# VH-VL binders against q89xp2, part 32

Target 1, 226 residues: q89xp2
Amino acid sequence: MTSPCKHGDRPPGRHDLVFVSPAGWRAMLDARDDLAADSLLARWPKMRWPTIRRRALPHEATGVALGLPLPPSAGKKRVALLVEIDHVASVARPPSLQQARAYAPRNWWPTLDRLDGLALRHSVDARVYGSLAWQSLTGLDYVTGRSDLDVLFEFRSETDIDRFVADVAAIETSAPMRLDGELMSADGAAVNWREVHGGASELLVKSIERVVLLDRHQFISGATGS
Short names: E, the ipSAE of ESMFold2; O, the ipSAE of OpenDDE; V2, 0.75 times the mean of E and O plus 0.25 times the DockQ between their complexes.

## First folded at step 7 (VH-VL; framework fv_polzastobart)

Design d1 (at its last look DockQ between E and O 0.06; V2 from the best seeds 0.00; counts 0 for: pae E 4.6 > 2, placed apart)
Fold by OpenDDE, look of step 7:
Structure d1 (fold): chain C 226 residues (1-226), chain A 118 residues (1-118), chain B 107 residues (1-107)
Amino acid sequence: as target 1 above (226 residues)
Amino acid sequence: QITLKESGPTLVKPTQTLTLTCTFSGFSLSTSGMGVSWIRQPPGKALEWLASIDWDDDKYNNPSLKSRLTVTKDTSKNQVVLTMTNMDPVDTATYYCARIDYWSFDYWGQGTLVTVSS
Amino acid sequence: DIQMTQSPSSLSTSVGDRVTITCRASQSITSWLAWYQQKPGKAPKLLIYDASSLESGVASRFSGSGSGTDFTFTISSLQPEDVATYFCQQYNSYSLTFGQGTKLEIK
């Protein structure tokens, strides 16, 4: 399990894991009658499983917006939650490729290892989100034969982004699954790696605050205006 | 539906080894956070935790009884087995197996009374 | 090992009364405490976990509070079906321990 950061160390960004206090869970569930009968949701705080930080919806003016994806066995329902900041117990980054590996199908292992090596060579921090991440966090079955591998690549100013995404694409050619994911700058702004690889002049950039179209060079240089 | 059931001898002689089997359904020990525990209760007395085995095959034993206890699991059969050596009349109790969900016991078997007597 | 001291050992109250049981840990266990109900000849039933979280399907008249070393279990309005022995249990360490129990009867 990923070591959590104490509350206040850093604000939770997109894809960050958010651990909520028992009191926070009570408050969230009390506000949602439609969720009260869900046995898996009742189990979640007992298991101390995390939620994931999401962008707030327009009508969500206060609180920390959280997401909880349920496994296929539970209908793949995505539960949207709001919690007060005081009930955030801790924040953690998503699991590393190494941490998630043991929970992945065996035929995924070569791809995971190659991506891990690539990230290391380029000084990129690679984390897993999506189905594999939740499988590793909960032990529940999230990964199916149709699942993609979702990877978050946090890059630095010195990272050769064009070369990096080209190498990711090359790895995908021999992968048993589709490789999805985002390139994330230090400020939390992120873009789909395929958009970058495609050579688009403008990129759809997602942050915790907004979604905007930015010039490719502006994004890569870190001048996202956030 | 989640169920657990204890099985084994109900009478054991002093110095003999007790072997109990817990058969469960409705959950898997391959699930993170899941485990099975053994708890006993002498007649009219308090509950005492004996041992646990979790999804990662980690084993935990009551320190006072550690040398006498062994717990194993067969995930494919949904079974957990407890062995306790050198039984004594003081070990007479109702023995329960229970699901441990992050170290709380949310589902229990009915229990089996084990009497240790010559 | 962490010792759990539960009080009182027994009590007799009337239907509709508020019931309070306390459990004290020999050292801080944060909020890692559970409460169980056990009826005669039956296995224990989990009521509360993490000191104050109500287990699914449990009546709202049951509640728990506390943190650190001092914990309280409460029945807001005692019902006839609540006659049982109640136990606290800590899970702060891998050496799990129970309180001695509180036998609850109705006058």
Scores: ipSAE 0.024, ipTM 0.567, lowest interface PAE 4.1, mean pLDDT 91
Fold by ESMFold2, look of step 7:
Structure d1 (fold): chain C 226 residues (1-226), chain A 118 residues (1-118), chain B 107 residues (1-107)
Amino acid sequence: as target 1 above (226 residues)
Amino acid sequence: QITLKESGPTLVKPTQTLTLTCTFSGFSLSTSGMGVSWIRQPPGKALEWLASIDWDDDKYNNPSLKSRLTVTKDTSKNQVVLTMTNMDPVDTATYYCARIDYWSFDYWGQGTLVTVSS
Amino acid sequence: DIQMTQSPSSLSTSVGDRVTITCRASQSITSWLAWYQQKPGKAPKLLIYDASSLESGVASRFSGSGSGTDFTFTISSLQPEDVATYFCQQYNSYSLTFGQGTKLEIK
């Protein structure tokens, strides 16, 4: 399901899973009464479940900024965490679409299979984030009847992105859920797939460090946001 | 100051049931992340984990011994009890209880030698 | 069970020497590994947790490193009181396992 980042992999960025060490969790629980008082958060270290990388706020200049979305049964809140780099035990990529399939509602399976086939045909690495990702990682009930399918499409510089997103749109027309997702370049810069499909001339390009507007043709040609 | 102490019989006959009590102070087994484990060490041999019980009442037994082991707690008395059935001379060992703070054994009792012989 | 293979099984060296002991896991345990010191007739003492973090009150000559499957424990300058058996222990699994131990002696 999850693996540490390996040699030659993209540097850790947005959506990457971060496993906090036992010492890191102890430090956070000792410092944060809100974490210690939440019975599910108190179990997070025991279960060895990950957190997720997020952009740091300006006042978070030191450390690694992390997030932890709780399931609907716990109020659907997102917990902000900040840990020292020495307390990062490992980093892993988000679950693959194939890994997450077994945890999805059964009526989602045909759509997941079509997306996986599309990703294979285009040499795109399809991963999940959001509610399905967390359901597959924890076994807790994150996916509801109103949930989107959140997909991360990691493409290569030679990928025909316009054709890819047209095919994604075609798959969505008969899907039982809204497909929300991002196209991510090899350098970790990402854009919402609908902006590309909708023909926007400028795209909102996101990376772990910043958010910028980039010319559509520059992004499609494989330029990375600096 | 955190302390743990093992108590129970030091001599047991083959086939009998061993009951050991770990009495601790300086922490509560109601605190998130806290647990108590039983570990044994036969004379001159390596440490072997037996069983654990934690603050949320989850119990873990060494699979090779699972049918012989029962671990229980009494949080109000700061006690954890190990029961091990069908003792055999190969079970002769020093038995330790130790505190778990989520993951590792940071405080240990002094141990009690249990000899199994007729 | 995650098997922990420790080497060497024994080591004899001189006061002041650098000591290195290794521990290998049968599968990745990330960095969830502890090192213990045990003197004859005594309970084990925790030295290192999370592969590299020094327990409070433990001398700074002790250190640990590694992640994944390969881990190293080091004494930078051996002292006479360091004669003991040293064990690694993984806590990646709730079924806890120890290495077989390394007996450390002074020449």
Scores: ipSAE 0.203, ipTM 0.659, lowest interface PAE 4.6, mean pLDDT 87
ESMFold2 (binder alone), look of step 7: mean pLDDT 92; pTM 0.924

Design d2 (at its last look DockQ between E and O 0.49; V2 from the best seeds 0.00; counts 0 for: pae E 3.2 > 2)
Fold by ESMFold2, look of step 7:
Structure d2 (fold): chain C 226 residues (1-226), chain A 118 residues (1-118), chain B 107 residues (1-107)
Amino acid sequence: as target 1 above (226 residues)
Amino acid sequence: QITLKESGPTLVKPTQTLTLTCTFSGFSLSTSGMGVSWIRQPPGKALEWLASIDWDDEKYNNPSLKSRLTVTKDTSKNQVVLTMTNMDPVDTATYYCAREDFWSFDYWGQGTLVTVSS
Amino acid sequence: DIQMTQSPSSLSTSVGDRVTITCRASQSISSWLAWYQQKPGKAPKLLIYDASSLESGVASRFSGSGSGTDFTFTISSLQPEDVATYFCQQYNSYSLTFGQGTKLEIK
């Protein structure tokens, strides 16, 4: 469904898709009887579906921390996985808005089309995560009548972010769902679009490594390299 | 201990429907990750995968033959059945059933040669 | 469908020699690949799964390597009982596909 992470691309972010090797799946199933016994989770290696990178817990020092959200029909569980680096077969970016459109409810299509057009006009790479992403990756029913649209907007240094978020807000006013989106800088740091639109002087910035409060200028300029 | 065995006709006429049964023992097709597949091999030629059925009743057919193939299972008899319509002399082959463990085939039946001829 | 191309199509060599067979996939299959041995008149036998993992009960002279599109099967020291045809098979996705085979002979 989505392309592997190419050589020379940005470092992997917390929303990146991770494909586990056959040896990695066999090792996890052998070590975790809760995974081995679950008929739906057995489908994951069978279908070669990806997992998603997550922030490691303190006791997870040596492996790659991954997550696997199950659909609402399976109780909306989020399965935590940990694999050795040698068992990561490939990494890919989340599905694009364009790729995910076919899997969205029809009444979402005008909003997705407008967001895709806006992203193109501002040279922003727009991708989905959350329920729509997993519905597009698996074909399973993740999106419900109460689902948010989770969009990842990867902007460039020349992007007029204030104008961009104002336009996002305008699109949301007529949308059939709440837009829960993040702006991601080249460093892989992300902030909720509403904080930027609301004019906050300090932003809650999230990355794979940490969550910090930064001045608006620091985030917009991309000066978050710690 | 794990065994699979193919049974059915060894000679069919062109246009007839072939029905083959795979009877297996020593494992359960209800175990997550398990499947049974049909593979054929024309004399002196490469193996060709035909169809699979897995532990939760999902079915997979070779797209080049999809309109001709039906695969089903009978869990009460430990059997998987292949039906292939409109047989042609080019379908002459040895037909195998095999256990699929996440798509690799770790146990195979002995095979049955099916000849399609008038 | 993913095409699997084996090389060579046949080879003849001496007992004790190292044998190498290659398999190339038309697109990436990660390491979702198996190798089978088929003796005349018999069903195939699984030797290697997941590109490099040796199936239980298979002699240690057999090995596999590779990932992505290029894969290698090796017999470190050929024995008389290894006379057979060898096939690779991808299981990255349905439709499952096999290589055309490599016929291995002694002499």
Scores: ipSAE 0.393, ipTM 0.739, lowest interface PAE 3.2, mean pLDDT 88
Fold by OpenDDE, look of step 7:
Structure d2 (fold): chain C 226 residues (1-226), chain A 118 residues (1-118), chain B 107 residues (1-107)
Amino acid sequence: as target 1 above (226 residues)
Amino acid sequence: QITLKESGPTLVKPTQTLTLTCTFSGFSLSTSGMGVSWIRQPPGKALEWLASIDWDDEKYNNPSLKSRLTVTKDTSKNQVVLTMTNMDPVDTATYYCAREDFWSFDYWGQGTLVTVSS
Amino acid sequence: DIQMTQSPSSLSTSVGDRVTITCRASQSISSWLAWYQQKPGKAPKLLIYDASSLESGVASRFSGSGSGTDFTFTISSLQPEDVATYFCQQYNSYSLTFGQGTKLEIK
């Protein structure tokens, strides 16, 4: 009996990095003739680069749904993949602001540092996803002059969400890039920080399982019904 | 059937350069995911990875030996060549070439014993 | 470089016995570990890859398990033809490294 690959302490959620075994890559590519000619995709398992966990499509009943954004040099193609759970080698959180900093444009550094400080003050776990994250993970050029900074803010029950997002907005005023991102509760449910900052009574809440409209207070209080 | 075979000198003098050729059949280095690696084993000792070259002509070398190693391929001839400079008696070993499948080695040559001696 | 430490360095067992060999990595290597069998005067043979995947044509009595830093190679029922030296190999990094080997003999 092949012992299942030790999955991390929790099932991979949205934005989590998923490392797939070579056997898993083979299986995925064998099922996808349309991907066989992609040289960068062929290189991906060789370089031990990760994929990202995505919500499953309705027809994807089994397996772990994965996404792979290719860099601008490769046409910014977004590849959807499906892997068996047994081929998941490991799961990791997205890179921290500190980890990604060295790979960011220098003019981004003050903004990254301010966000890092803000997250620390509010006991928020801040992670990077999007172009900067992939640039840091692969060393390939993902960030362009039009790139946004995408940040995932995992908040706690004691977090003053309204104050936090106001402070994020304040940082953006002096930032050389647009600040995008999500506020994520402990259960993995997430909302765009701008929706919260805008004072909407209902929020578009995304989880690995579903997308739903929830009352603002319900989301903030952690009563997402999941 | 997949086969690999090492060829080259079996005796090298100190400070000289070793050149080994791996001739293979049954697969192509134009196929994605395929590579050829060189591994050596001193008599009675453990295996040591030396270098690798893959389908996309990417080369990887053992960091401790990097300055001494060069690996090249001729896809049309199904050959991979390893050069190692400044040979020393400590480099005496059986040298293997092997097919690499995502950093594991599923097919091996028989190996060739290379002795470095004055 | 990642160091791989095998245990034991040698063992002698009887036909039909269960054999267990361990390999420890100096740092996490996820599941990117292979096991090889090498008979005297022969090239190594791949038995297990990705920590637990059985190579094609390899007998089912061979198995591997583990992740992170600790890995186990198992022969469920030792056969006479299994006398060999066994090696683990990590490929988590671009600097591939092998264990020191485990010499397996029959009493």
Scores: ipSAE 0.669, ipTM 0.851, lowest interface PAE 0.9, mean pLDDT 94
ESMFold2 (binder alone), look of step 7: mean pLDDT 92; pTM 0.934

## First folded at step 8 (VH-VL; framework fv_polzastobart)

Design e1 (at its last look DockQ between E and O 0.41; V2 from the best seeds 0.00; counts 0 for: pae E 6.1 > 2)
Fold by ESMFold2, look of step 8:
Structure e1 (fold): chain C 226 residues (1-226), chain A 123 residues (1-123), chain B 107 residues (1-107)
Amino acid sequence: as target 1 above (226 residues)
Amino acid sequence: QITLKESGPTLVKPTQTLTLTCTFSGFSLSYSGMGVSWIRQPPGKALEWLASIDWDDDKYNNPSLKSRLTVTKDTSKNQVVLTMTNMDPVDTATYYCARGYDEDYYYYGMDVWGQGTLVTVSS
Amino acid sequence: DIQMTQSPSSLSTSVGDRVTITCRASQSISSYLAWYQQKPGKAPKLLIYAASSLQSGVASRFSGSGSGTDFTFTISSLQPEDVATYFCQQSYSTPYTFGQGTKLEIK
């Protein structure tokens, strides 16, 4: 977790890790006295921990919109950041299930292993976000007894999405935690897996640009094979 | 159109348990980022946040009332239920439910509120 | 608990005037602050979220600014329909506390 992954083949999407340069951190801390005064947040530049790419607010047209989730001991605080593009030092994908496994509670390991196997069978790239991802990236206590396992499932044109989510639901029945996560198409459009499994006729589709309600068939047709 | 409506008793005796139901339409708690909060306002006084429940089944209670509050949801009915035990005359207030949205490291506030229901606690 | 203190407690001014209301948090809340308008007998209405972002459908004469502990709400040109009580609320840490309110009246 000391080295970022290589920049991928597509533009950074939601959930992508963004490493801010030392100059970028200095600029933010100089401009935001609330950030400079927070001792936990001050560790980020020292430890070279990443931030996360987020959707920009309507007035954030210039710059790169980033987020920084603090541990549960800080009240589930989320810090919104905005940096100039030249302060983005590198971009990495979220941790894989395999990378995050060692940082998960041991009773989560069978579920992680089953999800990894499922992802392989369906040609899905499975990554973690949320509490387990941040625990694996920082070593700080993010995962609690109430934590979800949040998985980003990047599917391919051959993926049978309905079958995939049914298999995810089957894994959850014996899991020690609530299993959450998003199905993401190659173009970065994503939907929560539970919406798809639940048979909703309309899905809340999220991308770096917007959040829209899209009919189920339009999402499946527009995303699969794209 | 998004709507929320509070329902339940308007008069409660001291020590009784209050149960309020928030029934909503135009959104679902199955959608990621969605949440419902309960807020109360004693006559002529400030608003007080009581509890929230989110799409991911996370529940948050005001620590000053923590042993008295329970919040649950029924996604099939588009309902959120607040239970508050051991009511006291100081709990007399208008009770509101409201929708919130929390996504990508921003809290969008409580953008749609119910009309509120006045609950009076007296003998 | 994070205390939210508004100033002034009440304000009386003329149509067309600029109105400024401040909200101070007892500790840093980053930008996790909302502003609400409440008319008598009605539920609050969200005007500003994330300290400075205007809610959809809200008139552009309303604005918010600030981060950390000090926040400002502004009405650039007061209209008759803006007579209400205004509240700030933090969502940084539970309990998500409100300010005590600022009652705005027209002279």
Scores: ipSAE 0.103, ipTM 0.654, lowest interface PAE 6.1, mean pLDDT 86
Fold by OpenDDE, look of step 8:
Structure e1 (fold): chain C 226 residues (1-226), chain A 123 residues (1-123), chain B 107 residues (1-107)
Amino acid sequence: as target 1 above (226 residues)
Amino acid sequence: QITLKESGPTLVKPTQTLTLTCTFSGFSLSYSGMGVSWIRQPPGKALEWLASIDWDDDKYNNPSLKSRLTVTKDTSKNQVVLTMTNMDPVDTATYYCARGYDEDYYYYGMDVWGQGTLVTVSS
Amino acid sequence: DIQMTQSPSSLSTSVGDRVTITCRASQSISSYLAWYQQKPGKAPKLLIYAASSLQSGVASRFSGSGSGTDFTFTISSLQPEDVATYFCQQSYSTPYTFGQGTKLEIK
């Protein structure tokens, strides 16, 4: 189980899990006529399942932008939601590899363990998002035979990123699934690890505020805020 | 710079199978959020979405043509292939491939298009 | 399938005029609506996404509004280079569907 943080500790960042109050759910759903008939969405607040923090669209200047992925059985529909900040009940980090492990296919376990070990060795905080995360959070079937493993690697200034991604790539060679994911700096800026591993001079950097192209060195050095 | 280009036969006989290839650059289908869609447009008519494939190899086909359509990707070659069986003169159209961008649970649309290729189905 | 009804089918206006095109969805699609510009012999170009968000590099004279079922595309001051066919498209659910298009000409 992910440890929820109390509201007010920090604004939810990209990929954070956001738990919405009952009143918030009512408000969100009432604002969306298109969602009124969705039985799974009706269950979401009852089950106290979380949403995920996403970058706001330009027209979503007010409120907290949230995402909600439905399982394959529901067509893998991705629902974009907007909630008022006052209806954010709590925020949590995505599940750790260890937390999600029990919900993963058994043949994934060796890969999960290797990644967990790698992250520890490099002082990287590894979290799971995507299908495995939501399977662990809801108990619904999200992972299929075609699913990849999505990992968020939160690195520090001392992390050897080049070596780290090389090691991730090495693990993938023996993995039964594709390894996808992002490298995230302390300020919340993130890049696809494959883009970094590919040796690109410029990286597509995503943050809660914007999407920008940055010099590779600039991103690695943490100078994303300037 | 992001580019897409359609390639394949410009003339197909009725009942034959059309195979089109979309070759793209400036992005990869190995990156999350990336997808490629196929769209066609008969001369002087509206656009029709045919199929899409994304970075997770999820495939979406137009139900009206589902039995005739197959979409595949080769990430290493930056290519997406559309196969359409049992072609008919009514299928004569300009066929486009376009990049679809899905970010943070929102589909932004098809933001970059190929130039299109006219496919004529005729005896 | 979601049907997109676009109006008008065609219009002719003068340079500098305000142009308005509407699109109606057969069911609510929230803000999952895009507007495209297509010039003769060219591929469509994305102008507006998420009903009202301007695509990068697109002139500020283009705008979109609306949510649910009714949407509006606007050109604040028509320029000669804006002669084209414009399409709305819903991205709410597959199959993605387009409006029939609006052919815009200059008098």
Scores: ipSAE 0.487, ipTM 0.823, lowest interface PAE 1.4, mean pLDDT 92
ESMFold2 (binder alone), look of step 8: mean pLDDT 90; pTM 0.927

